# Ledger of designs, part 7: VH-VL binders against ENHANCER OF AG-4 protein 2 (HUA2)

Target 1, 142 residues: ENHANCER OF AG-4 protein 2 (HUA2), of Arabidopsis thaliana (Mouse-ear cress) (q9xer9r771to912)
Amino acid sequence: EAAISRDAFEGMLETLSRTRESIGRATRLAIDCAKYGLASEVVELLIRKLESESHFHRKVDLFFLVDSITQHSHSQKGIAGASYVPTVQAALPRLLGAAAPPGTGASDNRRKCLKVLKLWLERKVFPESLLRRYIDDIRASG
Short names: E, the ipSAE of ESMFold2; O, the ipSAE of OpenDDE; V2, 0.75 times the mean of E and O plus 0.25 times the DockQ between their complexes.

## First folded at step 4 (VH-VL)

Design S45 (framework fv_nepuvibart)
Fold by ESMFold2-Fast, scan of step 4:
Structure S45 (fold): chain C 142 residues (1-142), chain A 124 residues (1-124), chain B 107 residues (1-107)
Amino acid sequence: as target 1 above (142 residues)
Amino acid sequence: QVQLVESGGGLVKPGGSLRLSCAASGFTFSDYYMSWIRQAPGKGLEWVSYISSSGSTIYYADSVKGRFTISRDNAKSSLYLQMNSLRAEDTAVYYCARESLDEYNPWSGYFDYWGQGTLVTVSS
Amino acid sequence: DIQMTQSPSSLSASVGDRVTITCQASQDISNYLNWYQQKPGKAPKLLIYDASNLKTGVPSRFSGSGSGTDFTFTISGLQPEDIATYYCQQYDNLPLTFGGGTKVEIK
């Protein structure tokens, strides 16, 4: 069943759009994967998809999915779904490096990723010092 | 069709209290962040407060913090604003407004539908 | 708080004119700016979101541009029904703040 859930999530990434319905469906599937102990594998799939994605707008869609999964997981503390908080925290350098790359062509990506980081700071999703560092790093790469 | 209908406005003396209600219809109320925005007669718009879809996240403008309480009842598709210790400067038309969900926005803040408003007059 | 300075406070123009309103933020707000139209005695209506995106159903004569601290709202070919007060609003940070409004009247 675990393999089926993983494959379903991977398939969902191919048709992911920025609508709340699309992001919501993918988020529910990611949470289901966590029940089978697959949170780290789901995050690795997201990293690989982000790193291989050629369209900058698609990178934003994928990072918004990361936000959705993370926010949902943050609210669950102590349940299987809560495992995404520490897993995403560990993956942030790779996720942000892919979603908000340096260079003039990626200014919109950096802007949208900065907005997500500011929201996480406001909601205390991750340590303030960590989020402040990533915010400064992304601003410096612009 | 989306509708937001405010009620509860009226004349009240300084130091008094008033409870505003906003009845929502035509959409899934429990999916949306909601705000109260006010406008003093002949003046501009001032954001007052917002509440997240679940009610877990709330924020107030400094001018009303400690005096006003925003709340919602998703089962009744209703938004509320309890106003205590009212002052003359709170005199305004109060609008309830829905924040857009069209695209996934981790931090939404634009108001795609507004109610017609309800007038609150604080006068001695 | 982020201060939104809107100019001019009022203007009068003729039907068919190109009308331009500006909004300046006290700090960088990226493109997190919206424009609303409020007709006398009515609730505001959203016209433009995220600085330049036209809300579905809003006439194409309305447009927005800008980023950072300087933003522009334009009506290309003013119509009689466009008589209203227009407000900018930032949502880069809380509290949400509005500009002072620009009253548009027809000569």
Scores: ipSAE 0.291, ipTM 0.616, lowest interface PAE 1.5, mean pLDDT 88

Design S46 (framework fv_nepuvibart)
Fold by ESMFold2-Fast, scan of step 4:
Structure S46 (fold): chain C 142 residues (1-142), chain A 126 residues (1-126), chain B 107 residues (1-107)
Amino acid sequence: as target 1 above (142 residues)
Amino acid sequence: QVQLVESGGGLVKPGGSLRLSCAASGFTFSDYYMSWIRQAPGKGLEWVSYISSSGSTIYYADSVKGRFTISRDNAKSSLYLQMNSLRAEDTAVYYCARESLTDEYNPWSSGYFDYWGQGTLVTVSS
Amino acid sequence: DIQMTQSPSSLSASVGDRVTITCQASQDISNYLNWYQQKPGKAPKLLIYDASNLKTGVPSRFSGSGSGTDFTFTISGLQPEDIATYYCQQYDNLPLTFGGGTKVEIK
């Protein structure tokens, strides 16, 4: 059951698009996986997909999925065990390193990731000091 | 069919308060972000505030921060705008608008306004 | 804040004419731009979303194009019922901002 949900999520990553339907479906699968204690495995799948992705626009799509999962988890008031917030927090260096790489070819990636980090800061998704550090790091890598 | 009906506008003195209401029907209100957008006499459109479908995410234009409070009651399919410390420059028709999310995911902004109410006039004058 | 500069502020045209309105953003907003029509005494109505997508039920004579900072809205074959003020609006970033509007009148 859990393995089936994980395989479905992994399959969704192969065909993920930036549409709300695509990201919404993948988000629901990720939340289902968390109910079986698979949040860390789901985040690791996202990291691996991001690190292996050759198309910079696809990296943005994957990071938007990370945002969708994280925001949905954060908005679930008092639901224990379903939260991706701590799992994504621990993975931020690897997720951001892959989604917002250094160099001139990735300036759009960095701009979009910066906008997401600023939104997380405003919505208090993660600790302010942590988010400000990553914002500064990405700005410096331009 | 989709309908939004505003009420609560009127004449108020500077420093006064008004509470606007928007009654929604014809759709699942709890699925949508909602906005208040105003238009001063003879002027263009100005976005005032939005509230997420659950009510947990709220944003205000700088011109109204600290004075206006947006809220919603999903059980009653209603949106509200509590306006305090009103100023002459707040004189406008206030529209309730439903934010339809675009097909493309965009985490830092709301979507487009696919349905609007007919508006309610707020006049702030001595 | 992203500033939306809309031009012209007003225009007069004849029925059947091609009408063009432009909107310029102070920074790159990709395609996150919408166009609205407002008739006197009425609420605005959405015509175009995501720069070029026509809302269902809106006549095909209305079209939008552009990306980045420069956008165009066109009415091909102006009709009497098209007399209104038209507004562009960006949703790339908060706060949401509108152009100043273009009033379209018949000569």
Scores: ipSAE 0.428, ipTM 0.667, lowest interface PAE 1.0, mean pLDDT 88

Design S52 (from S01 with heavy chain G110D Y111A Y114I; framework fv_nepuvibart)
Fold by ESMFold2-Fast, scan of step 4:
Structure S52 (fold): chain C 142 residues (1-142), chain A 125 residues (1-125), chain B 107 residues (1-107)
Amino acid sequence: as target 1 above (142 residues)
Amino acid sequence: QVQLVESGGGLVKPGGSLRLSCAASGFTFSDYYMSWIRQAPGKGLEWVSYISSSGSTIYYADSVKGRFTISRDNAKSSLYLQMNSLRAEDTAVYYCARESLTDEYNPWSDAFDIWGQGTLVTVSS
Amino acid sequence: DIQMTQSPSSLSASVGDRVTITCQASQDISNYLNWYQQKPGKAPKLLIYDASNLKTGVPSRFSGSGSGTDFTFTISGLQPEDIATYYCQQYDNLPLTFGGGTKVEIK
């Protein structure tokens, strides 16, 4: 059920690694949550995890999961999972603020997030004007 | 067996045209970004062009932009490079290369894990 | 464009030696660097990806290290089959660029 899927996803975030297997498994759980109308709750969990994460490397892992969910949702074009495209779009300021913070210690985070935004621009995942604005904002904070 | 096989190289005069082909086997071609990389005789490696898995994103090195066209046919598991207005400095072995999918998640794929054997293009009078 | 400078351009070493090749980027590329081996008359082969990760199936005598602008590739215990030209390659930004190569020969 819905509650079970939500709890499974939250638990997966605790052990998330940068492997394709780990991110793929978490992505499938996120898609399952969308079937129960929980896409907004999943994105809120990701935001909260990103904001509370102290390790910059882990913030990148979480943002790569956001990328995986978003691109999977975009490419499938179905009702199941399609809700992540608009939900992630609305959450981008909070997601990027946490994943690519300002300051010299987060240079690698900003570089990796910029590369993801550039891919989204190239693949037309989100509106061009919106992505260019975020790219400029992140570049200005370095 | 994962394999890339290039063909279409040969001798051509300056200003001429050639079309290179790369046949992929042993993997799901449509999942991978593909590149053309060249090497002039006795020289190092020079990246020429890439194309995304769907074909929607294409990039060229400045030296070939406007003269070369990269394309792919996922149904035929084939990659192409149409070369027009060839110059003596385009003389090189042209390699077809696959961008890797590693165990580590990478939303971009820029390591060339599988290469063809290359096809020689000679631009000479 | 990001310029990749390799040093040395060539070297000669004996079987069993430790061989070190360096690669310097004109700007910070984090760990977005790969190393390739090219034997005479053959296509290049990926050895190291993301600066320090050994590709599955590549002998453990090959290793990579570094981040930012300075990178090192090492062969611990050179073997006769290691005669080749080695190239670094950055993928932080387009266009993708390679180092000039380092030719490794055996004395």
Scores: ipSAE 0.343, ipTM 0.607, lowest interface PAE 1.2, mean pLDDT 88

Design S54 (from S01 with heavy chain S56Y T57D, light chain S30D L94W; framework fv_nepuvibart)
Fold by ESMFold2-Fast, scan of step 4:
Structure S54 (fold): chain C 142 residues (1-142), chain A 125 residues (1-125), chain B 107 residues (1-107)
Amino acid sequence: as target 1 above (142 residues)
Amino acid sequence: QVQLVESGGGLVKPGGSLRLSCAASGFTFSDYYMSWIRQAPGKGLEWVSYISSSGYDIYYADSVKGRFTISRDNAKSSLYLQMNSLRAEDTAVYYCARESLTDEYNPWSGYFDYWGQGTLVTVSS
Amino acid sequence: DIQMTQSPSSLSASVGDRVTITCQASQDIDNYLNWYQQKPGKAPKLLIYDASNLKTGVPSRFSGSGSGTDFTFTISGLQPEDIATYYCQQYDNWPLTFGGGTKVEIK
């Protein structure tokens, strides 16, 4: 059952788009995976997909999915739903490194990732010092 | 037939309190982020406060932080602004506004597709 | 806070004229800028979102352009019903901030 949920989430990533519907469906699958203790596997799938993605606009879509999962998790009282906050926090260097790469070709990616980090800072989703460090790192990357 | 109707404005002395209400109809209120925006007589627009659809995420302008509290009741399709320790500088027409839902995911949408008619708050001795 | 500098503060034009209003942001806001119209005695109305997207139902004579720090709002063929104050607004960062407004009057 767990494997089925994981495979369903992985399959959803193949057709992910920036629509609220697409990201919403993928977010619900991610939350369902957490019920089976698969939050770390879901985040690892997201990292791998981000690292293998050749289209920079698709990297933004994937990072917006990370935001959606994180915001949903942050707003939940449930144990399963809340598990993504610490899991994503631990994975931030890898997620951001893939979503907001250095170089002139990725300036839009860096701007959009910076906006998400600023939102997380304002909403107190993650520790202020950690978010400010990543904001500074991305700004310095080109 | 989207409608937003503000109420609760009036004349109050400095240091006083008022509670503004915004009654929403014609849409699923619980799906939308909401804001209060104010406008002093003869002046421009100033954003005051923002609340997410669930009520979990709340933001305030520095000028009102610690004095104003935004809240919502999704079962009643209503938005509220509790205003305490009012100052002459808070004199304004207060508008409630609905954030637009677009097909695209946008974690920081910030445009208001429908506004109420406003309610006047006058703070004077 | 991100400061939005809007110019001019007021203008008078004739029916049929092209009217141009500008907004400058104190820092890069990408395309996260909206334009609103406020007619005398009325609430504001959204015209343009994300710098250049026309809201459904808004006349095509209204348009927006720009990115980064410099933005332009244009009315092509001013009509009498366009008498209003126009405001730009950024949503790149909190707090949300508006320009000072441009009052458009008919000569």
Scores: ipSAE 0.416, ipTM 0.673, lowest interface PAE 1.1, mean pLDDT 88

Design T01 (from N09 with heavy chain D107W; framework fv_nepuvibart)
Fold by ESMFold2-Fast, scan of step 4:
Structure T01 (fold): chain C 142 residues (1-142), chain A 126 residues (1-126), chain B 107 residues (1-107)
Amino acid sequence: as target 1 above (142 residues)
Amino acid sequence: QVQLVESGGGLVKPGGSLRLSCAASGFTFSDYYMSWIRQAPGKGLEWVSYISSSGSTIYYADSVKGRFTISRDNAKSSLYLQMNSLRAEDTAVYYCARGGTVEYSPWTGKYAFDIWGQGTLVTVSS
Amino acid sequence: DIQMTQSPSSLSASVGDRVTITCQASQDISNYLNWYQQKPGKAPKLLIYDASNLETGVPSRFSGSGSGTDFTFTISGLQPEDIATYYCQQYDNLPLTFGGGTKVEIK
C-alpha cells in the first residue's frame, strides 16, 4: 500500500497541472505517503522532478504543489505537519534553486516564488530569518 | 460598492448574434478570474465560460464551444461575451460573476462566485 | 464532467424547522464545493465556500459539511426570508457544474 501510494504520487508528477484538482489530488497522495513514513522520499521526488523539468511554467506548477503540501501540513499539524514542514524547510535551497533559476528567461518564476515566500512569511510557515534570506537572494536576480 | 452590471441582452432570431457586456466597479478587476453563468427560464444554473485575470486562459462549456467568445478589457474593467450562431436552447438570463477558476494559487482565498451581476435576459426565438 | 446530484428537488417546512439539503458528486471533489442561495427574480448569493466556510455577512443558522462525494447544507432555524432555491457547485475540475437546485418553501 506504501509502494502504491509512492508510485501514484510519482505518476501524478508527470501530468501535474495548475488546477485545484491536480494539485489537490497530488497533495492528498503526499499526505498519505507521510502516514507510511515516506515524507522525505516525496520531497526528494519533488526536488528531482523540479531539477529535471525543462518547461519553466511546469516548474511553477511543481513549486505550487510544494506550497499546497506545506500549507496543508502546517495548518493540519499531526503526522503530516511533523513530517513535511521540517523536510521542506531543509529542502528549500534545492527547491528554490530549481523553481526560480537565475537568468533573464526565469523572471516570471522568480516573481511567483517570491510571492509564495512572502505568503509563507505572513503565515509564519517557516522561520522569518530563513525566509527573508531567500527573498533577498531572489530579489537580487531581478 | 463592489458591483457587476450586465447589458446587451435582448430578442434575437436563431442563427443571430449578440454581444453581452459586464461593467465592474469597486474592486481591482485585473486581479480576478471572471465567468459567465446562465439560467434558462425555470431551470437551474449552468456555467458557460471563464477567463483568467490576464485573459490568457479561457475555457468554455461544451454547449457553447465554437460559438461563444469570452474576452476582457482590464483598462476598462469590462468583461464581454460574443454569442454567435444562437439557438433556442441558449435562451436564458446571463450572469456575470467574479471568480470561477479551477486553477490553484497559493494566494487565492476563494474559488467561489462571490459577486454576481443582476443578469441580462437573452431570448432566442423565431 | 463531474455531475452534482442534489436532493430533494423541493421541500416545504415550517418557520423554526431544521432544513437539510444534500449534494452528491459523481467523483471525489475533496472540499471544493460552494453553496448559493437564489431568491425569485434575483441573482444567486454565495453562502458557504469550501464545503463548510460561512461567507462574511451570512447568518450563522446556515452551515455546510462533507468532503469527498457527499455534502450537506443545513438551515438550523428556518426563517421566512430563507424562501429560495439553493444550489451546490463544484470547482474541482472543468467544466464547473451546479446541482439541480432545491426549492425551499414555508408551509
Scores: ipSAE 0.476, ipTM 0.681, lowest interface PAE 0.9, mean pLDDT 91

Design T04 (from N09 with light chain D92R; framework fv_nepuvibart; at its last look DockQ between E and O 0.69; V2 from the best seeds 0.51)
Fold by ESMFold2, look of step 7:
Structure T04 (fold): chain C 142 residues (1-142), chain A 126 residues (1-126), chain B 107 residues (1-107)
Amino acid sequence: as target 1 above (142 residues)
Amino acid sequence: QVQLVESGGGLVKPGGSLRLSCAASGFTFSDYYMSWIRQAPGKGLEWVSYISSSGSTIYYADSVKGRFTISRDNAKSSLYLQMNSLRAEDTAVYYCARGGTVEYSPDTGKYAFDIWGQGTLVTVSS
Amino acid sequence: DIQMTQSPSSLSASVGDRVTITCQASQDISNYLNWYQQKPGKAPKLLIYDASNLETGVPSRFSGSGSGTDFTFTISGLQPEDIATYYCQQYRNLPLTFGGGTKVEIK
């Protein structure tokens, strides 16, 4: 059911690592959650995990999962694409604010998030003007 | 230098078996996904199989599924393809190819095959 | 499976000519498209990844463009060493699939 899928996804997040296998497993589970109408809940969970995370390297791991879900969903036709792409777009201020905070301690985070945004721009995942604003904002916050 | 060297090709009768090996050098083998790609004489490229860096995720083309087994030994920096129940249409040069790194990257263009071996010929004929 | 239709299957051109090869995907693959060069008797060599990015050490006369379903590979000034078969390859979905190849010759 829906609650079981969400709990399974949350458990996967607790063991998430920056490997293609780990992120791939979590991505597949997130895509399955969308089939139960849970895309908003998945994105809210990711926002909360990012906002509560104190370790900068973990913030990057979580944001790379957001990237994986977003790019996979953008490439698909169907429920995942219709739900995750607009949901992530609406959540970008909170996602980026948590993943790429200002200050000298998070310079690597900002660089890695910029790489993601530039790739989304190249692949036309979100509107160009929106992505360019976020790119400029992150550059100015360093 | 970064290198992949295949071995184990040869002539085999239909229904027979061969085991291909690929020795990697000059890079950290366990950081990379690996693939086998083949090319029948005078024909184009066909992807055969793919294995993740740890060996935990494996995919096969439908044409070889159930007959071929991909494996790796990270301690020996080696990739293998066990080929059973061989058919004439399996006749090809078999390439070992390096895919993307184990670490996630938003740019999946490094799942492009940037390093290839010179290939080993498998001929299946009566 | 995503089918990659590559055209032409062969072409002849003079040294210095601009050469264009196309690939069409059976469904949207965004920019998840690579180009390879295979010289006779040799293994393929990656030239372009993600539709338009030149691999390290590849001459600038090679370029790629396109997104979605239609992709173009261009050699802006054909050289004798460019005699080869060129392949496109999608990596959006498994199975990974290649175009049928384009054999490029000097006339």
Scores: ipSAE 0.453, ipTM 0.677, lowest interface PAE 1.3, mean pLDDT 90
Fold by OpenDDE, look of step 5:
Parts: sequence; C-alpha cells; structure tokens
Structure T04 (fold): chain C 142 residues (1-142), chain A 126 residues (1-126), chain B 107 residues (1-107)
Amino acid sequence: as target 1 above (142 residues)
Amino acid sequence: QVQLVESGGGLVKPGGSLRLSCAASGFTFSDYYMSWIRQAPGKGLEWVSYISSSGSTIYYADSVKGRFTISRDNAKSSLYLQMNSLRAEDTAVYYCARGGTVEYSPDTGKYAFDIWGQGTLVTVSS
Amino acid sequence: DIQMTQSPSSLSASVGDRVTITCQASQDISNYLNWYQQKPGKAPKLLIYDASNLETGVPSRFSGSGSGTDFTFTISGLQPEDIATYYCQQYRNLPLTFGGGTKVEIK
C-alpha cells in the first residue's frame, strides 16, 4: 500500500546514516514509493527534512540520498526514472539551498554538493547548462 | 600488507561440494564489499557473487544461483563461498576481491575491485 | 545482461608503441566501466575505474576514455612489463560482466 511505503520511507530517514547500505535501503523504499506515484511527495519530504535539519553533516547525508535516488532512477528504466529525475530537477534550487546554505559553517556541504553536481554533469543526468549554473552558484557562495 | 588469501580449492566430482575461504589482512575488512570472481582455464573473468559489508545484501550470477552461498565473518576477517551441486563448468580459479567501502560516495566504487587474492583452483571432474 | 565486446582479442606491438584496446557495451553504461591488467599466472589488477580515472599507483602511460557504449583503453609507450591480458568490466547493472580480454605481447 502507498501509505505504508510512504511511512516506511519517512521512518527510515530518522535512522539514515552515510553508509552505502543505509542509503541503499532508503533508496529502495523511495523507488517503491514511486510505484505508487509518490515521487513528488518523497522529494518534498526530503526538502522539508533538509530545511529543518540543524546539523550540517546530516544535511549531507540527506543530499547523498537524493543523489542515490536520482542516479538509480537515471540508470534504470521504469516509473522511477520517469518520476524522480524531472521531480528532482524541478526541486534542485530548494534541495541545494537547504543542503548547502550560505555561510562559513557549510563549506564542506558546498564541497560535497559540488562533487555530486559535477558527477551529474559527467553522467548527463540533467541538462548541462542547468548543472553548470548551479555549480557556478555554489562556487560563488563560497 | 593489504592482502587477500584464498584457500579450499581442490579436485571434486560432479555433484560434490566444496567450501572456499578468503582471509583478509592489512585493512578493516568490515568496511568493504566483497566478491568472488572466477576464471576457467585459458578463459576470461566471470563475476560469481557479491556481499555487502554487513552481509545483509547479497547477489549471485545466474550460473551459480541456488547452488552457491556467499557469506562473511567480519570478526575473523574472512569471506566464504559454499559451493554445492558442482558441475564441470564450475572448474576455474576462484578469486576473492575487495570492492567499495561501507561509506557512501557519489561515485560508484563498490564494483571496482582494487584488491585481489592469488586465487584457488577448483577442478570438477569425474 | 549487458554484453561487453572487447577488441582486438590479441595484439603484438613494439616497445614504445601506442596501444589501443576498445570495449563496446550492448547498452548505455554511462561511465560505469573499469579496466584491469592480468599478467601471466597472476591475479587481475585494477588500472582504471569509472572509465577514465587512474587507480592510485598506476603509471600515467595507462589511460581510459569513453562514455555510453564505446570505450577505449590506451597504453602510451608500451613497456616490456606491460605484457598481460587486459579486461574491461561494466557495473551499470547486475550481473557484473567482463569483456573477453585482450592479450598484449611484445614483438
């Protein structure tokens, strides 16, 4: 059921860590949510978590989950690819703004987000012009 | 000093069983994904199985699914491959190989094998 | 499964020559490709990961390029110690698959 999948995903975010297995488990749940048409809701949930998160390292973990969901969806055919890629693209300003806010305390966050953006550029996950703009913005904020 | 050492290879009859071991040293074994990769005599490389750092995620090649079981003991820094219902086409040098780290990285390094053992020969013959 | 077609199957070149090996994937694998070197009687060794990244400790004469379906491995200035069989390997999808290998010899 859609509600069960959504709640499971939200619950997993509370125990999210920066391990491949943790990110992978959360990614799988996100993919399941997409099957029920919940991709937009999942991304919105991630944005809210990022915006309300006070710890910078936790913001990075959440953004790495965004990266994992995005790359998985991009590399695989199906409803997940059709749902998450455009949804993440549209939400990218809010995602980056929350994951890498301005200020000296977020220098590492900017570096990690920049690494993800460069990888997306290399792998042609999103339009080049769009990614280059965000890359430049992050560099300028540092 | 970082190394993997396979053992347990030998001669076995078709339908028989064999258990391979891989001893890891020089690194934190529990931080890495591990795989078995085999190579038939005079042939190329074939991926067999992979296991995550904690052992919670496992995958097999179709050619061995249902017959082989991969496992690990992080306390002993050891990787294992239980091979049942062996066939002649399973004859190969079996390598254990280290994959990516437990920590997530945007680049997918978990399927790049940077450390290999010397291999152990398994011969299935009547 | 993703098939990796590697060519040539073997080649012979002189010391100092530029050697090129190609690998073609049956579908788009982006940059999810590694290159390995296997010397006679030895285990494989990782040389290139993610299509173009040189593994730590690997000589700079080795390089990789490509994305999508077509990839190239290059030895710029073949050395005697480079006698080996070279393999490409994709990790875009499971199962992980290798190319057929290219045996490189010195004339």
Scores: ipSAE 0.603, ipTM 0.810, lowest interface PAE 0.5, mean pLDDT 94
Fold by ESMFold2-Fast, scan of step 4:
Structure T04 (fold): chain C 142 residues (1-142), chain A 126 residues (1-126), chain B 107 residues (1-107)
Amino acid sequence: as target 1 above (142 residues)
Amino acid sequence: QVQLVESGGGLVKPGGSLRLSCAASGFTFSDYYMSWIRQAPGKGLEWVSYISSSGSTIYYADSVKGRFTISRDNAKSSLYLQMNSLRAEDTAVYYCARGGTVEYSPDTGKYAFDIWGQGTLVTVSS
Amino acid sequence: DIQMTQSPSSLSASVGDRVTITCQASQDISNYLNWYQQKPGKAPKLLIYDASNLETGVPSRFSGSGSGTDFTFTISGLQPEDIATYYCQQYRNLPLTFGGGTKVEIK
C-alpha cells in the first residue's frame, strides 16, 4: 500500500547514515513509493527534512540520498522510478539551498554538493545550462 | 601519471616500530579515501586500515588495532602508517591503495581500490 | 565479519578456454563486490567493480555477475598474460574483506 511505503520511507530518513547500504535501502523505498505515484511526496519529505536538519553532516547524507534516487531514476527511463528526474529538477533550488547553505560552517557541504552537480553534468542527468547555473551559485556563496 | 609510491619498509625486530609513507601524484588526493592493504609472503590480501578524505573517519582491522595509526597530510598528498609493537605475523608487503569505502559516493569508482602502489616489504624477525 | 569464500583455490586451463571463478559471501552484500588481478611480484589491479562493471582499459574477455551472496568471475578465451591470482572483495561492511584468491595457471 501507498501509505505504508511512504511511512517506511519517512522512518528510514530518521536513521539514515552515510553508508552505501543505508542510502541504498532508502533509495529502494523511494522507488517503491514512485510505483504508487508518490514521487512528489517523497521529494517534499526530503525538502522538509533537509530544511529542518540542524547538523550539516546530516544534510550531506540527505543530499547523497537525493543523488542516489536521482541517478537510479535517470537509469530507469520508461518505468515508474524514472519520475524522480523531473520531480527533483523542480525541487533543486530548495534542495541545494538547504544542503549547501552559505557560511564558513558549510564549506564541506558546498564541496560535496558541487561534486554531485558536476557528476550530474557529466552524466547528463539534468540540462547543462541549469546545472552550470547552480554550480556557479554555490561557488559564489563560498 | 596517476600513481602511489610507498616507502619505509625494512627489517625490524619484534616489538619495534616502523613508519610507512605513501606519496600520491596525478590526482586530487584530498578527494579520496585511502587504505593500507597487506599481503604476507605466499598468502592472500588483508585490509589493514582506511582513512576518509578529510581524515575524520578512520577504521582498523582488529589484528592491528591499538598498534597501528593511519594518518594523512593532504597538503603534501601523503598517507602514513605508523606501526608500533610489531609482531612476526605483521611480516608482509604493505600496499597503499586509493578508494575502498563503505560510505556512499556519487562516483561508484571510489568504492573500489582502483590505484595501488608497488608495495613495500616489512619483515619482522629477530 | 563478512567471510568471502572463493573456489577453486587454483586451476589450470589452456589458452582459449573459458575460466570461471566463484565467490560466496557469508551474508547478503547486494552488488558491493570488486574483482582484482594480481600477477606474480606485482600489485593487484582492479578488473571489475560493483559485481559486473568492467574497469576502463580492462579487456572485454573479463566479466562478472551475481548479487546477494553468490558471484561469478569469468575469463572468456584465456590468454597467456592472464596467469595471475584473482581476488574478490566486499565493501558492504567493515572490515573490508577479500576472498582467499584463485591462482590461474596455463597448462
Scores: ipSAE 0.633, ipTM 0.804, lowest interface PAE 0.7, mean pLDDT 91
ESMFold2, look of step 5: ipSAE 0.436; ipTM 0.705
ESMFold2 (binder alone), look of step 5: mean pLDDT 92; pTM 0.937
ESMFold2 (binder alone), look of step 7: mean pLDDT 92; pTM 0.942
OpenDDE, look of step 7: ipSAE 0.451; ipTM 0.718

Design T06 (from N09 with heavy chain S53W; framework fv_nepuvibart)
Fold by ESMFold2-Fast, scan of step 4:
Structure T06 (fold): chain C 142 residues (1-142), chain A 126 residues (1-126), chain B 107 residues (1-107)
Amino acid sequence: as target 1 above (142 residues)
Amino acid sequence: QVQLVESGGGLVKPGGSLRLSCAASGFTFSDYYMSWIRQAPGKGLEWVSYISWSGSTIYYADSVKGRFTISRDNAKSSLYLQMNSLRAEDTAVYYCARGGTVEYSPDTGKYAFDIWGQGTLVTVSS
Amino acid sequence: DIQMTQSPSSLSASVGDRVTITCQASQDISNYLNWYQQKPGKAPKLLIYDASNLETGVPSRFSGSGSGTDFTFTISGLQPEDIATYYCQQYDNLPLTFGGGTKVEIK
């Protein structure tokens, strides 16, 4: 069911870690949610979790999950690619604002987010002009 | 010439200690996770421990937790395994290997053990 | 822990034969699986990484396939130098785990 998939994904975010297993399991749940038309709800949950997260390392974990969902969706045909690519694109300002905040304590966050954006640029996941603008913005943050 | 060379193995009595070393050459040692993997005589491979490039992330197999300590010296391009309270079941060839991380990366990279040393034999017996 | 089950434990085949080894993970590991060859008295050597990618310098007769929980490793034309034990290994989560190994002999 849709409700079961949504609840499973939301619960997974509470215990998300940087491991391949953790991110992979959450990615598969996100793909299942897309089958029920819930891609926008999944992305909104990610935005809210990122914005409320106090630990900078956990913000990177969450953004790596965004990367995993996005790249998986871009590389395969079907419902996930149709749903997540445009939804994540629209959410990028909020996702990046939360994942790569300004300040001296967030230099690792900015470096990690830049790595993701550069890969998205190389793999043509999103429009070049959009990605270059975000790269420049993050670099300008210090 | 990319190479890993182990040393420090030998015969030790139960309850004893040994310190293994692994000397790396031909690559930027500080860029890689490093692992210790062991193999008991006639048995399969068992992962023992790994350490991140900076040394800040360290994990151990349950069988060695509290007894073994992994460490590295990036200035010397060297990896170490301090083995205390040795048991007969620790008898194995110990391999130093480059790589082996479970951490997610946006890059599609090779996270396999792509370079191995020749191994050093540790025998724990009376 | 993620359990890796290899089959068979051993096999014997003739030069030129097609040899297939299987590896089953106790949970979904995507494509995060490597295959190693260990010749008698030697350290293991990486053959296949990320389930299906051939390591540089490894002969094309070796191949890997699969994703999720079921994986296969194939030698399409067995050669005398292929006498070895072959191991699968997952790197999805800690602890890193290996299959029990498959001993390949030529007879």
Scores: ipSAE 0.593, ipTM 0.782, lowest interface PAE 0.6, mean pLDDT 91

